Miniprotein binders against Uroporphyrinogen decarboxylase 1, chloroplastic (HEME1). Designs and how they scored, part 12

Target 1, 365 residues: Uroporphyrinogen decarboxylase 1, chloroplastic (HEME1), of Arabidopsis thaliana (Mouse-ear cress) (q93zb6)
Amino acid sequence: SSSSSDPLLVKAAKGQAISRPPAWMMRQAGRYMAVYQKLAKKHPSFRERSENTDLIVEISLQPWQAFRPDGVIIFSDILTPLPAFGVPFDIEEVKGPVIQSPIRTEEDMKRLHPIDFEKLQFVGDSLKILRREVGEHAAVLGFVGAPWTIATYIVEGGTTRTYTVIKNMCHTAPDVLRALLSHLTKAITEYVVYQVEHGAHCIQIFDSWGGQLTPEMWERWSKPYIEEIIHAVKKRCPDTPIVFYINGNGGLLERMKGTGADVIGLDWTVDMADGRRRLGSEVSVQGNVDPAYLFSPLPALTEEIERVVKCAGPKGHILNLGHGVLVGTPEEAVAHFFETARNLDYQTLFQNHVPAEKAEPELVV
Key: E = the ipSAE of ESMFold2; O = the ipSAE of OpenDDE; V2 = 0.75 times the mean of E and O plus 0.25 times the DockQ between their complexes.

## First folded at step 5 (miniprotein)

Design e4 (from n12d with D69W E73A R76E L77S; at its last look DockQ between E and O 0.82; V2 from the best seeds 0.00; counts 0 for: pae E 3.3 > 1.5, pTM E .740 < .8)
Fold by OpenDDE base, look of step 5:
Structure e4 (fold): chain B 365 residues (1-365), chain A 82 residues (1-82)
Amino acid sequence: as target 1 above (365 residues)
Amino acid sequence: SDLTQRLEELLQRFWQLVDEIFRLMREGVSPEEIQRLLDEIEKLFEEARNIATQLGNPELAQDIEELFWYVMALLESLQSRL
């Protein structure tokens, strides 16, 4: 049932009629904000910031306090649940995430266990607090990594550019990789449900590395596990919209539609009107302003926001960037983006699109 | 610090390269110009990551890596137009 009380973002995700697009940004909490930089100097460990309830809440609310987005995403990492199912990791200053004991064999798989939510209490507590703090004024967003993306970190032992080990396992150890992906699918499904039960209005699935696969390899090794998550979540949490995002998704849009996600996130390399044509009207879209426009003069940013919103059409659009806010982005440009979004009106934006085709038939005398 | 100032210079050069890529997307580009841009970007980001490392700032290293992925995606888009 469409509750009249759903946040604007949830209404947009469900393709409901609303007056304007809701807006949020990937990485809206981040180092571009002076308040974040000041907090990060006090708490220099990323794991300290992302695994402490008070810090998670404070950081997640920094954009809310400054800009009043229609979506408040929890400050976390896609790797945060790894220790809760038997995969310890570190975040090194230089290398980023490091998994000291990669999983590549059946023997390595014995280290995995069911997800332990006692180890993730800081996520649940943070989502409850965020839900209270934003009230009816915004949607609280949870998120997870897709099984393929998480498996890439686990198999490679951290960030990779070549994906050589995991791509090779597709051929040399396919049963081990399928077992890993199936274990991750179960753990991530339970973690999505856990986030919803603790106050997430909407969940984003990040298949950050899915765009590095061929369309055939993505359809074989990523898509089935995402479909399983979405199906299981929809059964348990039928009123929760799911956003599905892949970085570099221009070649995957039609395949992404098949997952059962309510919203497909577009990157900035996709034309919004083309994305809408390819996806059709049955699925909502998120995005897709180029993050570089936040460095442009504010009038040019306004024009681009209006262009993207017009291309998306008056239904089922969540205004976002095509990717995260870049470092060095002016806070005033982010403020202007959200102010512009709040001041948009679909009636005004689409009133002047009377199709010019009612040219009066010239009476040939 | 001298490292912070050098990183600011590198980030300024990054944005100049982004502007150049967008110009080339409008005017047309050669494979040789794309290769020049790739080589310059790789070098720029290697230096910037090394500086972020020396500054003991992992999130800055990650932010620089995201800038790298952003520009690489622009270059891939530019290459697809050849």
Scores: ipSAE 0.287, ipTM 0.722, lowest interface PAE 1.7, mean pLDDT 89
Fold by ESMFold2, look of step 5:
Structure e4 (fold): chain B 365 residues (1-365), chain A 82 residues (1-82)
Amino acid sequence: as target 1 above (365 residues)
Amino acid sequence: SDLTQRLEELLQRFWQLVDEIFRLMREGVSPEEIQRLLDEIEKLFEEARNIATQLGNPELAQDIEELFWYVMALLESLQSRL
């Protein structure tokens, strides 16, 4: 199980006693930082920035150098592994991600093959370097897209707002879609294990498009495949926490708990006290400061951070935004967020509070 | 650069709109005001997406889509209060 040498974030994910919440931000490396913009001018290709080991490491460490987050997530993309199992993609100047040969039929399915890690050496190499650079002072995080989310890109041929083709396939070709999701589940499972074996302390699963499904459709077309990934990963990597996040997850929280993830990431639309109540005290949570608070006066940001932490309780909380960092976010606000988190102390913050080891904490009079 | 300046102006209008949404969430909202906000949001993001496309910057385009989904979630939260 966990040891005293585990990073703070890993201990929080496992629900262990700690003195302050670990903090990191989804999309903490990115265009809101001047240093990133300068690097992106020198290296304008996103594929180069996300597929060159030296650039991946430099970008991933930019927020580490500036803010000292408790988690350092690899700079990558949920589409990065696709060529490694038979789905090449391009980033076009106008359209963004494009999959020129979508998979929609049984014949198309023949292009899929087991994941080929020769095509992903830059991921493994980058994770090893990040692990050495941050040591035990931060967790290194890897991530994947969930099978439903990846399938939407593969079936639609790129980014869409309508999901018309894959929604139609649910009715007209359900066996093909199930076969696709099953192949993706196997490839993604191996990719999670690969990231863990190469240095990741923790893996986040993004079901970015899962919130666009009704709860019943999500239970049918997404949840079973996520459950299979988590089950296989826990068997093969028993010491590695898994965080599970869906955009727009207010109606899905209890169902997300059923996947067996160690940590449920709450989006910003959920009140943390309500989310904690609905999930119970035995599941860890991540989140969920509204990213709009990074545009507020700094005292208001401090108050909101403290409110979220008080609502989440002193056990099983990874402080984060409820959404990735938004474009135009001031770097000073991000620095303040991390400084606030570093200076929190659960003993001080929860003075006269019953420890969270109980199902529902009460004040000590 | 003219497209970049126009996008900055649209982002300023975006944040004014977000502030209006928060105010309306505190005060309650008629269906007519919600429809007005939806129409303005769609027009704002259509223009922003066109600018990002013309600039040929996929990361910027992704940033604009993330803003769109963030605003749509806020508006949906406002609508559910009625």
Scores: ipSAE 0.310, ipTM 0.717, lowest interface PAE 3.3, mean pLDDT 87
ESMFold2 (binder alone), look of step 5: mean pLDDT 79; pTM 0.725

Design e5 (from d3 with R49E N57D Q62L R76E R81E; at its last look DockQ between E and O 0.86; V2 from the best seeds 0.00; counts 0 for: pae E 2.2 > 1.5, pTM O .733 < .8)
Fold by ESMFold2, look of step 5:
Structure e5 (fold): chain B 365 residues (1-365), chain A 82 residues (1-82)
Amino acid sequence: as target 1 above (365 residues)
Amino acid sequence: SDLTQRLEELLQRFWQLVDEIRRLMREGVSPEEIQRLLDEIEKLFEEAENIATQLGDPELALDIEELFDYVMALLESLQSEL
């Protein structure tokens, strides 16, 4: 019955016994690859690349063909579903993503409607194709942005480093902000289920800007909505693991565990041994090789991968970077990362430990 | 192009600064060195963002912003050593 077995990544997410950690990389398809750059030159519109089924599939499979990761994440964007519930956006050459009609008032809220999956068929079609293409050899991953992160884009009107408008709304228009977050929670829940129903084995929630909140504000304005999504998805999709990642999450780890996510993604600022100790053994972890090691000599990269894996322990670990792949990363280093991961064996790795454990004095009974 | 070559030079300089920050974390750092690093990082980011704008490549602009955020997080960690 091996053909009915979960992919390695799903087994790791559920804390099942496995012989090595599965590996994939956040942003593993992208500009660091020459094949992506060639395709992007031919198809210069990011909206086209992320909203055309054939292009999505081709791009998603580029890292699969080159590196054989244990996870294949759909090429998409956290903003992709926005037009489907009434928030159109553009990609400008100067500013990148722009939401021309931000939502900041009760009147603005009238533009929102329930999510319309007719506008997202390319996502479902792409996931089904990816599932067929990788078969049992990898997990197919879908993803969403968390309500706080999506609300930040919608309120600010695009990318921001200041977060000033949404942070002020917490004080000046809290009822409008709560209504927006509640609408997004419902839309994102349905979008997660949609991705699962169309082939995703696992869903990652990104709260990319959650780390910019104090822990107290994160508990008020982000966590409850993430909890609601996870609760609803687990009832409707009980076999689907959920990975939860925040960039800059060192001060939030225990609070993130409280969301009920199956896997907590650690960013690169957290020492893996410390993160594992703080989270305990009941939840799985993902991460967290510092992406800067991809610019190091390959032996140093190997040593860091092995250190991270040893610190995470032999159960409940999905090997990843603690950040998305950074611009300029050498393809050779990415290939080495995946080759190293495939050649790991938990039994061998933990037996290569310095034998200080053998020096423990004999205890008198 | 000339812009593409200049961007590659800026990215190499960003990574040299990452290595420098890591060395300073081990060796100790002064407030004056923190300010020097901040000033240089901000200048590199401004030029890199301008290049992405001139190339009309919003995906590149996002990648540059992520690199900047990564380097700033390192600088903040270095500052906490004080």
Scores: ipSAE 0.455, ipTM 0.790, lowest interface PAE 2.2, mean pLDDT 88
Fold by OpenDDE base, look of step 5:
Structure e5 (fold): chain B 365 residues (1-365), chain A 82 residues (1-82)
Amino acid sequence: as target 1 above (365 residues)
Amino acid sequence: SDLTQRLEELLQRFWQLVDEIRRLMREGVSPEEIQRLLDEIEKLFEEAENIATQLGDPELALDIEELFDYVMALLESLQSEL
């Protein structure tokens, strides 16, 4: 039963009638904020910042304190659970994430084990604290990487621009890759449930690398595992909305709808009205203001926010960027985005779009 | 630092290129102009990645990669409209 006490973001995700779109931003905690930069100078390791409860909570609450978003996402990484199921990684200063021992063979698969939540207590504790700190005023957001996205890091040994090893494994070692994806699907399912049990109101699934597949390859190698996660989570956590996001998703929207996600995240390259037409009314949408509008004059940002909100329509919209907040983004522009979102009213936005019935000129007989 | 100032200059030039790209999307762009913009962007990112490396700032390197991916997506969108 939709409790009247659900956060505005959860109501929007469920397509419920509300007065305005809820707003949050991908990367709303990050380097663009002076408070984050000051903390990062004290704690220079990204893993230290993302794996310590006090730092996670402090960072996650920085945008909450500054801007009062309708969503507070936990500060974490999609790779954070890897050590908990047998894949150690490092974040190197130059290369980003590095998996020193890629998994490419059946023998490599023997290193994987079920997810150990004793190694993830900092995530659970952080979500509980965040849920307490925001109260009923915002939704706490958890997130995970999709199996294909996580498998890409594990197989490639880190970030890749070509995806050559994993795309080749689709043909040369398909059984190993299916075994890896199936293991990740189980681990990620349990990790989503763990986040919900610790206080996440909503979960976002990032298939960040899914957009680099052909639609056929995505339907074969990514979609089935995402559908399995969503189905399993929906069975265990029926009241938790799931947002599904792919960067570069313009070719995948109709396929993404098939996953059973409550919300499809749109990137900024998709027209919001087209996205709404393609997805239909049964699924909510998230997005999709171009992050670069945060560098525009504030009136132009306001106009673009209003345009996106009008294109999305008065139900089932979570206002966001189409991608993360970019480095160098003015904090004043982020503040203005959230202030604009709080001041929106669907009655005002859509009442003026009643086509003036052309009063047929009364033929004075 | 001189490196931080140079990175700010690169980011400012990056945003100028994004504005130029967006203008060219509206006015029409030649394949040669897209290639010029690609080459300039790649060079800006190589320099920015090198600066991030010299600063010992992995999160800055990731933020620069995201800027790159953003602009590449913008340019790919431009190429699809041609």
Scores: ipSAE 0.324, ipTM 0.741, lowest interface PAE 1.6, mean pLDDT 89
ESMFold2 (binder alone), look of step 5: mean pLDDT 82; pTM 0.746

## First folded at step 7 (miniprotein)

Design g1 (from e3 with F22R L77S; at its last look DockQ between E and O 0.84; V2 from the best seeds 0.57)
Fold by OpenDDE base, look of step 7:
Structure g1 (fold): chain B 365 residues (1-365), chain A 82 residues (1-82)
Amino acid sequence: as target 1 above (365 residues)
Amino acid sequence: SDLTQRLEELLQRFWQLVDEIRRLMREGVSPEEIQRLLDEIEKLFEELENIATQLGNPELAFDIEELFDYVMELLRSLQSRL
């Protein structure tokens, strides 16, 4: 039974009747905000900012304070859990994430261990604080990387443009790669459950690098492990919506629906009405305004938001960007996006929309 | 600084390329024009990464990566229309 107290975002994810779409943005906490830039100058290490409870909470609440989104995602990284299961990494100023000791052999696999949550207390503590600070006014969002995406960093030794090593391992060392992906699937499953137990209302799974696979390779090397995570999480946390997002997902939508996710995140290159037709009515959608519309005149941004919302329809839509907030985005445009979203009414947008009857408070006599 | 000015010039060139790609999405494009755009973007981002390196700004490197992912997605969308 969906509690009447579910945040607007959770109701949308579950396809419940609501008056407007909930809104949040990927990278809504970030360098486009002057308050973030000021904090980052004081705490220049990304790992310092993302691994300290007070800083995580402060950064995660910056967009909450400024814009009042319907979703507050924890400030973290998809790589944050790596040290907790035996993969140390550094963030170099220029190269981004660096894994000094890639995993490519059965011998390298011996360094992996079960996820140690004593090393992730800052995530759990931050989620508890965020849940308290936003109360019933927003959903707290947790997130993880998909096994293929995390495996790409671990195998390549960091960021890659070619995916040459991991794509080659699909042919040259398939048993090692399957063992790695299976280990990551277990660790990520436990980490999702851990985030939910500490106050995440909703979880997003990012398969950021999954869009770089052919549909056949994605179905073989990414999808089964995502299905395993979603199935295991749904069994342990049945009331928690799961959002599944792939960057460049236009060729994968029907396959993504097969994962059992409650919400499919659309990128901005997908037509929202086409995405809705392809996915059907049983799954919710997230997105998908082009992040570059935040650089457009505010009237044009309003029209695009209204277009996307009308294309998505009056149920099971979480308004978002199709990708993260770009650097140099005006804070006023982000403010306008959230204000526009709050002022939307499905009765005005859809002439035949019947609002959910306000359950009259049963007067417990 | 000269590096900050060059960064601004390159970011301006990035947005010009985005506008060009969006125009080509409406007008149509050849495979040769897509390859030209890919080569120009790769060169632009090599220079951006070099400037981020010289500035010692890790956040700028992440922002450059994000802009790269954005324009590469736009190019993939353009390619899918061929």
Scores: ipSAE 0.372, ipTM 0.773, lowest interface PAE 1.3, mean pLDDT 90
Fold by ESMFold2, look of step 7:
Structure g1 (fold): chain B 365 residues (1-365), chain A 82 residues (1-82)
Amino acid sequence: as target 1 above (365 residues)
Amino acid sequence: SDLTQRLEELLQRFWQLVDEIRRLMREGVSPEEIQRLLDEIEKLFEELENIATQLGNPELAFDIEELFDYVMELLRSLQSRL
C-alpha cells in the first residue's frame, strides 16, 4: 500500500480511489480461444500444458495479448500442488483427474508430507516471467483451492457429482477428515506464500465445492480452514490482497466475509446491489456479470456491464464474470467486455444518477 | 456420424433449456415442472458425456462439467421461487 505504482487491480482490491474498475475473467485463457485450441492440438497433454514453464507462460499471455485484461492469472490447476505433498494424480481422457490412492483412513494419511517446492518450480518460474512480461500494466494473479475443495478430490479419488464418500466421512471418520483438512491448510498456506514470493500481486482462493454444503456444514468443514489460511497469509504477506470465491454462494455471503478476505467474489446468481448491501463497504467485491451475456448482442452486454458496475459502486470493485468463461463464448464478446471496462469512467457514470444541481457520485448498495 | 455436429446440436438444446428455465422464472413454476427439467438435464448431460468419452478429450469433459454447474445453479435459483 506504500506504492503509487500498484496495478489498478491491487488498488481496487484495497478499496483505494480509482477512476474505473479493473477487469479480468475467470478462465480467460481456454478452449473458447482459437489460439488455445491450436496450442492444445500441438501439446495434447493437459499436465504438460499446466506444468511446463514455457507453455504456462504462452497460455497465460494469450488473453493478455488479445484483450489486455487488468489481471493475468497463471495458467494452472487447483490440483497442481498435490504431488508436491504426497498425492500423485493422473489426467484420464474422460474421467479427468484421478487419484489412484485416495486418502480415507489414518494409515492413508501417512503418505502426506510437507509441501516440496522443488516439485513446483514451474509455478514460481512462470509467475516471475509473467510479472516481467506484463510490467506495471496488469496484476499477476495466483490461486489455490480451499481445503474442503481439495479434500473432496483426495477423498473421492476424482470428480464426483454426489460427494458421497466425503459426506459420509464427516459422520463416520470426522477426526481423520479434520486431520486431512488441517494438513491441507498448512500446505496451501505455504503455497500461497510461495506464489506471492515469486511474483503474484493477488491470490484467489476457490472453494469450488463449498456451495454444495449447507451453510452450517460450510461453517464446520470449510470456513475455519480458510480463515486460518487468510490469517497466516496476511501476517506473512500483508500487502497482498486475497480474493475469495465460491460457486453458488448466494446463501453464504455474510459468512464468507467472516473469513477476513479482502475481496468477496460474487457468483452470477446474486444481484450485485443486494450483494453489496449485504457485504457493506468495508470489503471489496468481484464480479459478477452472468456469462450468458457474452452470447448476447454487444449493446446488451454493454448495458449489463454498466448496470453491474453501477450496482457495485465506485470503490472496491473488480469487474469479472460471476462464473468462468463458458465453452463456445465468442472471442468478440470477450474483447468487447474488456474494451467496455477500459472506457468506463466512474465520475461520468455515477453523476448520471444525481440531481441536476448537485453532482455527487451515487453509491449503490 | 460426425460427433462435432452432434455436439453442436446438444449445445443448442442446452441453451433452449436455459431459455425455458428463465421463462419459468418470470411465469412461475410447479414441482412437476422442476422434476421434468431435472430429467431433461440428466438426459442431455448423459449424451454430452458420451460424446466426451468417444472423443477422449478431458478438457471437453471439463467444459461439459462447467455447463452442468451453470444450469444447476440456474435451476436452484428457479427452485427457490417455489
Scores: ipSAE 0.578, ipTM 0.841, lowest interface PAE 1.4, mean pLDDT 89
ESMFold2 (binder alone), look of step 7: mean pLDDT 89; pTM 0.856

Design g4 (from e3 with F22R E49L N50E L77S; at its last look DockQ between E and O 0.69; V2 from the best seeds 0.00; counts 0 for: pae E 1.9 > 1.5)
Fold by OpenDDE base, look of step 7:
Structure g4 (fold): chain B 365 residues (1-365), chain A 82 residues (1-82)
Amino acid sequence: as target 1 above (365 residues)
Amino acid sequence: SDLTQRLEELLQRFWQLVDEIRRLMREGVSPEEIQRLLDEIEKLFEELLEIATQLGNPELAFDIEELFDYVMELLRSLQSRL
């Protein structure tokens, strides 16, 4: 039974009747905000900012304070859990994430261990604080990387443009790669459950690098492990919506529906009406305004938001960008996006939309 | 500084390329034009990353990578329409 107290975003994810789409943005906490830039100058290390409870909470609440989104995602990284299961990494200033000791052999696999949540207390504590600070006014969002995406970093030793090592391992060391992906699937499953138990209302799974696979390779090397995570999480946390997002997902939509996710995140290269037809009515959608519309005149941004919302329809839509907020985005455009979203009414947008009857408060006599 | 001015010029060129890609998405494009755009974008991003390195601004390098990922997604979408 969906509690009447579910945040608007959770209701949308579950396809419940609501008056407007909930809104949040990927990278809504970030360097486009002057308050973030000021904090980042004081705390220059990304790991310092993302692994300290007070800083995580402060950064995660910056967009909450400024814009009142319907979703507050924890400030973290998809790589944050790596040290907790035996993969140390650094963030170099120019190269981004660096894994000094890639995992490519059965001998390298011996360094992996079960996820140690004592090393992740800052995530759990931050989620608890965020849940308290936003109350019933927003959903707290947790997130993780998909096993293929995390495996790509671990195998390549950091960011890659070619994916040459991991794509080659699919052929040269398939048993090692399957063992790695299976280990990551277990660790990520436990980490999702941990985030939910500490106050995440909704979880997003990012398969950021899954879009770089052929559909056949994605079905073999990414999808089964995502299905395993979603199935295990749904069994343990049945009331928690799961959002599944792939950047560049236009060729994968029908396959993504097969994962059991409650919400499919669309990128901005997908037509929202086409995506809605391809996915059907049983799954919710998230997105998908082009992040570059935030640089457009505010009237043009309003028209695009209204277009996307009309294309998605009056149920099971979470309004978002199709990708993260770009650097240099005006804070006023982000403010306008959230204000526009709050002022939307499905009765005005859809002439035949019947609002959910306000459940009259049962007068407990 | 001269580096800051060059950064602004290159970011302006980036947005011009984005507008060109969006135009080509409406008008149609050849594979050769896509390759030209790829080569120009790669060169633009190499120079941007070099400037970010010279400025000692690691955050700027991450921003440049995000802009790269964005425009590469545009180009991939454009290629998928051929």
Scores: ipSAE 0.386, ipTM 0.777, lowest interface PAE 1.3, mean pLDDT 90
Fold by ESMFold2, look of step 7:
Structure g4 (fold): chain B 365 residues (1-365), chain A 82 residues (1-82)
Amino acid sequence: as target 1 above (365 residues)
Amino acid sequence: SDLTQRLEELLQRFWQLVDEIRRLMREGVSPEEIQRLLDEIEKLFEELLEIATQLGNPELAFDIEELFDYVMELLRSLQSRL
């Protein structure tokens, strides 16, 4: 609650005066790191790695220990909460997530129940440990999938590139789909609050499959449910910023702002200056370095980071990639990204920027 | 070890394709070049996913799908310049 104790990332999300952008990376823990590969060899089950408190904490802290990002996101999955409200899933080799009993009818809907946090203790315990481990030096981030994205998995029974079943349901069983989306909205809202109560400073909403909808369909089938989550979370957790990211789609930025999110994540195909103009000054932005720059010579990476930061402006910017870290990314490039971010100074970059204190002064009363 | 070496070779080929797409963004592209790139990308990712299958590694398969999503977005950006 105290502004002097808020991490840099939280201050940036709220549009407060700061001296440099905070930085973190989507998928910053993962197979591009040798230390992750070693741990994954010892613990080959993804469900174990994502559902065991000790492993979650170890994995989440690997990028913290190596690179000292300004944000530490819990190692988890957007599907992790599904069994807690009646949707079990498996991880099959190559197919990935499989939902053996998809929900497509009113009868199928009877399997759903309110979210059961006894099945998610590992999330809460992990967040508490991460908060303690990083102290005041980084924000702890939690995350959720948006209702459309989660509904897509539940209806399709797994990963798809066509979305034919759920798109057909928009016409053939719209009331069932609305009921499913409404149930998910309630479950996801409670799961966001749960993560905040257990230590998350900031929550990111991923609408991974939202970019596959036309803007008009997205406004009909995704946006209202995201708005409802954000509204409820802001009422119950008024100090917690919400970041909203859609995989691909510069055509949705103004519509994304309409959800009430505090921070809009830009993908890498959007020019940051254009995105900032389109969104205006009332919201913060996250992103959006093209992850391919991590494969470039380090001076070229520095130049692109500086370009993105200059375009985003000195207020309300969380430096990130515009995509998750890609497999094969050199660890040296990731280290350089974070070192560059830590050494930026808005006064130097903008010259008309007044120096901000690193934190707001302590409240006297 | 043979699968690991083949994976490395295919990832090198992936980045060669990305470099080619970037060159075409600067120089201009034809519909025939777009179709050739689509075919090469499909073949490349079929081979990458086969390696993930043989290794029994769903996390690798997910990483490969993320590479596919990245390059397809890049290719769509190239296509929009036609």
Scores: ipSAE 0.506, ipTM 0.811, lowest interface PAE 1.9, mean pLDDT 89
ESMFold2 (binder alone), look of step 7: mean pLDDT 86; pTM 0.818

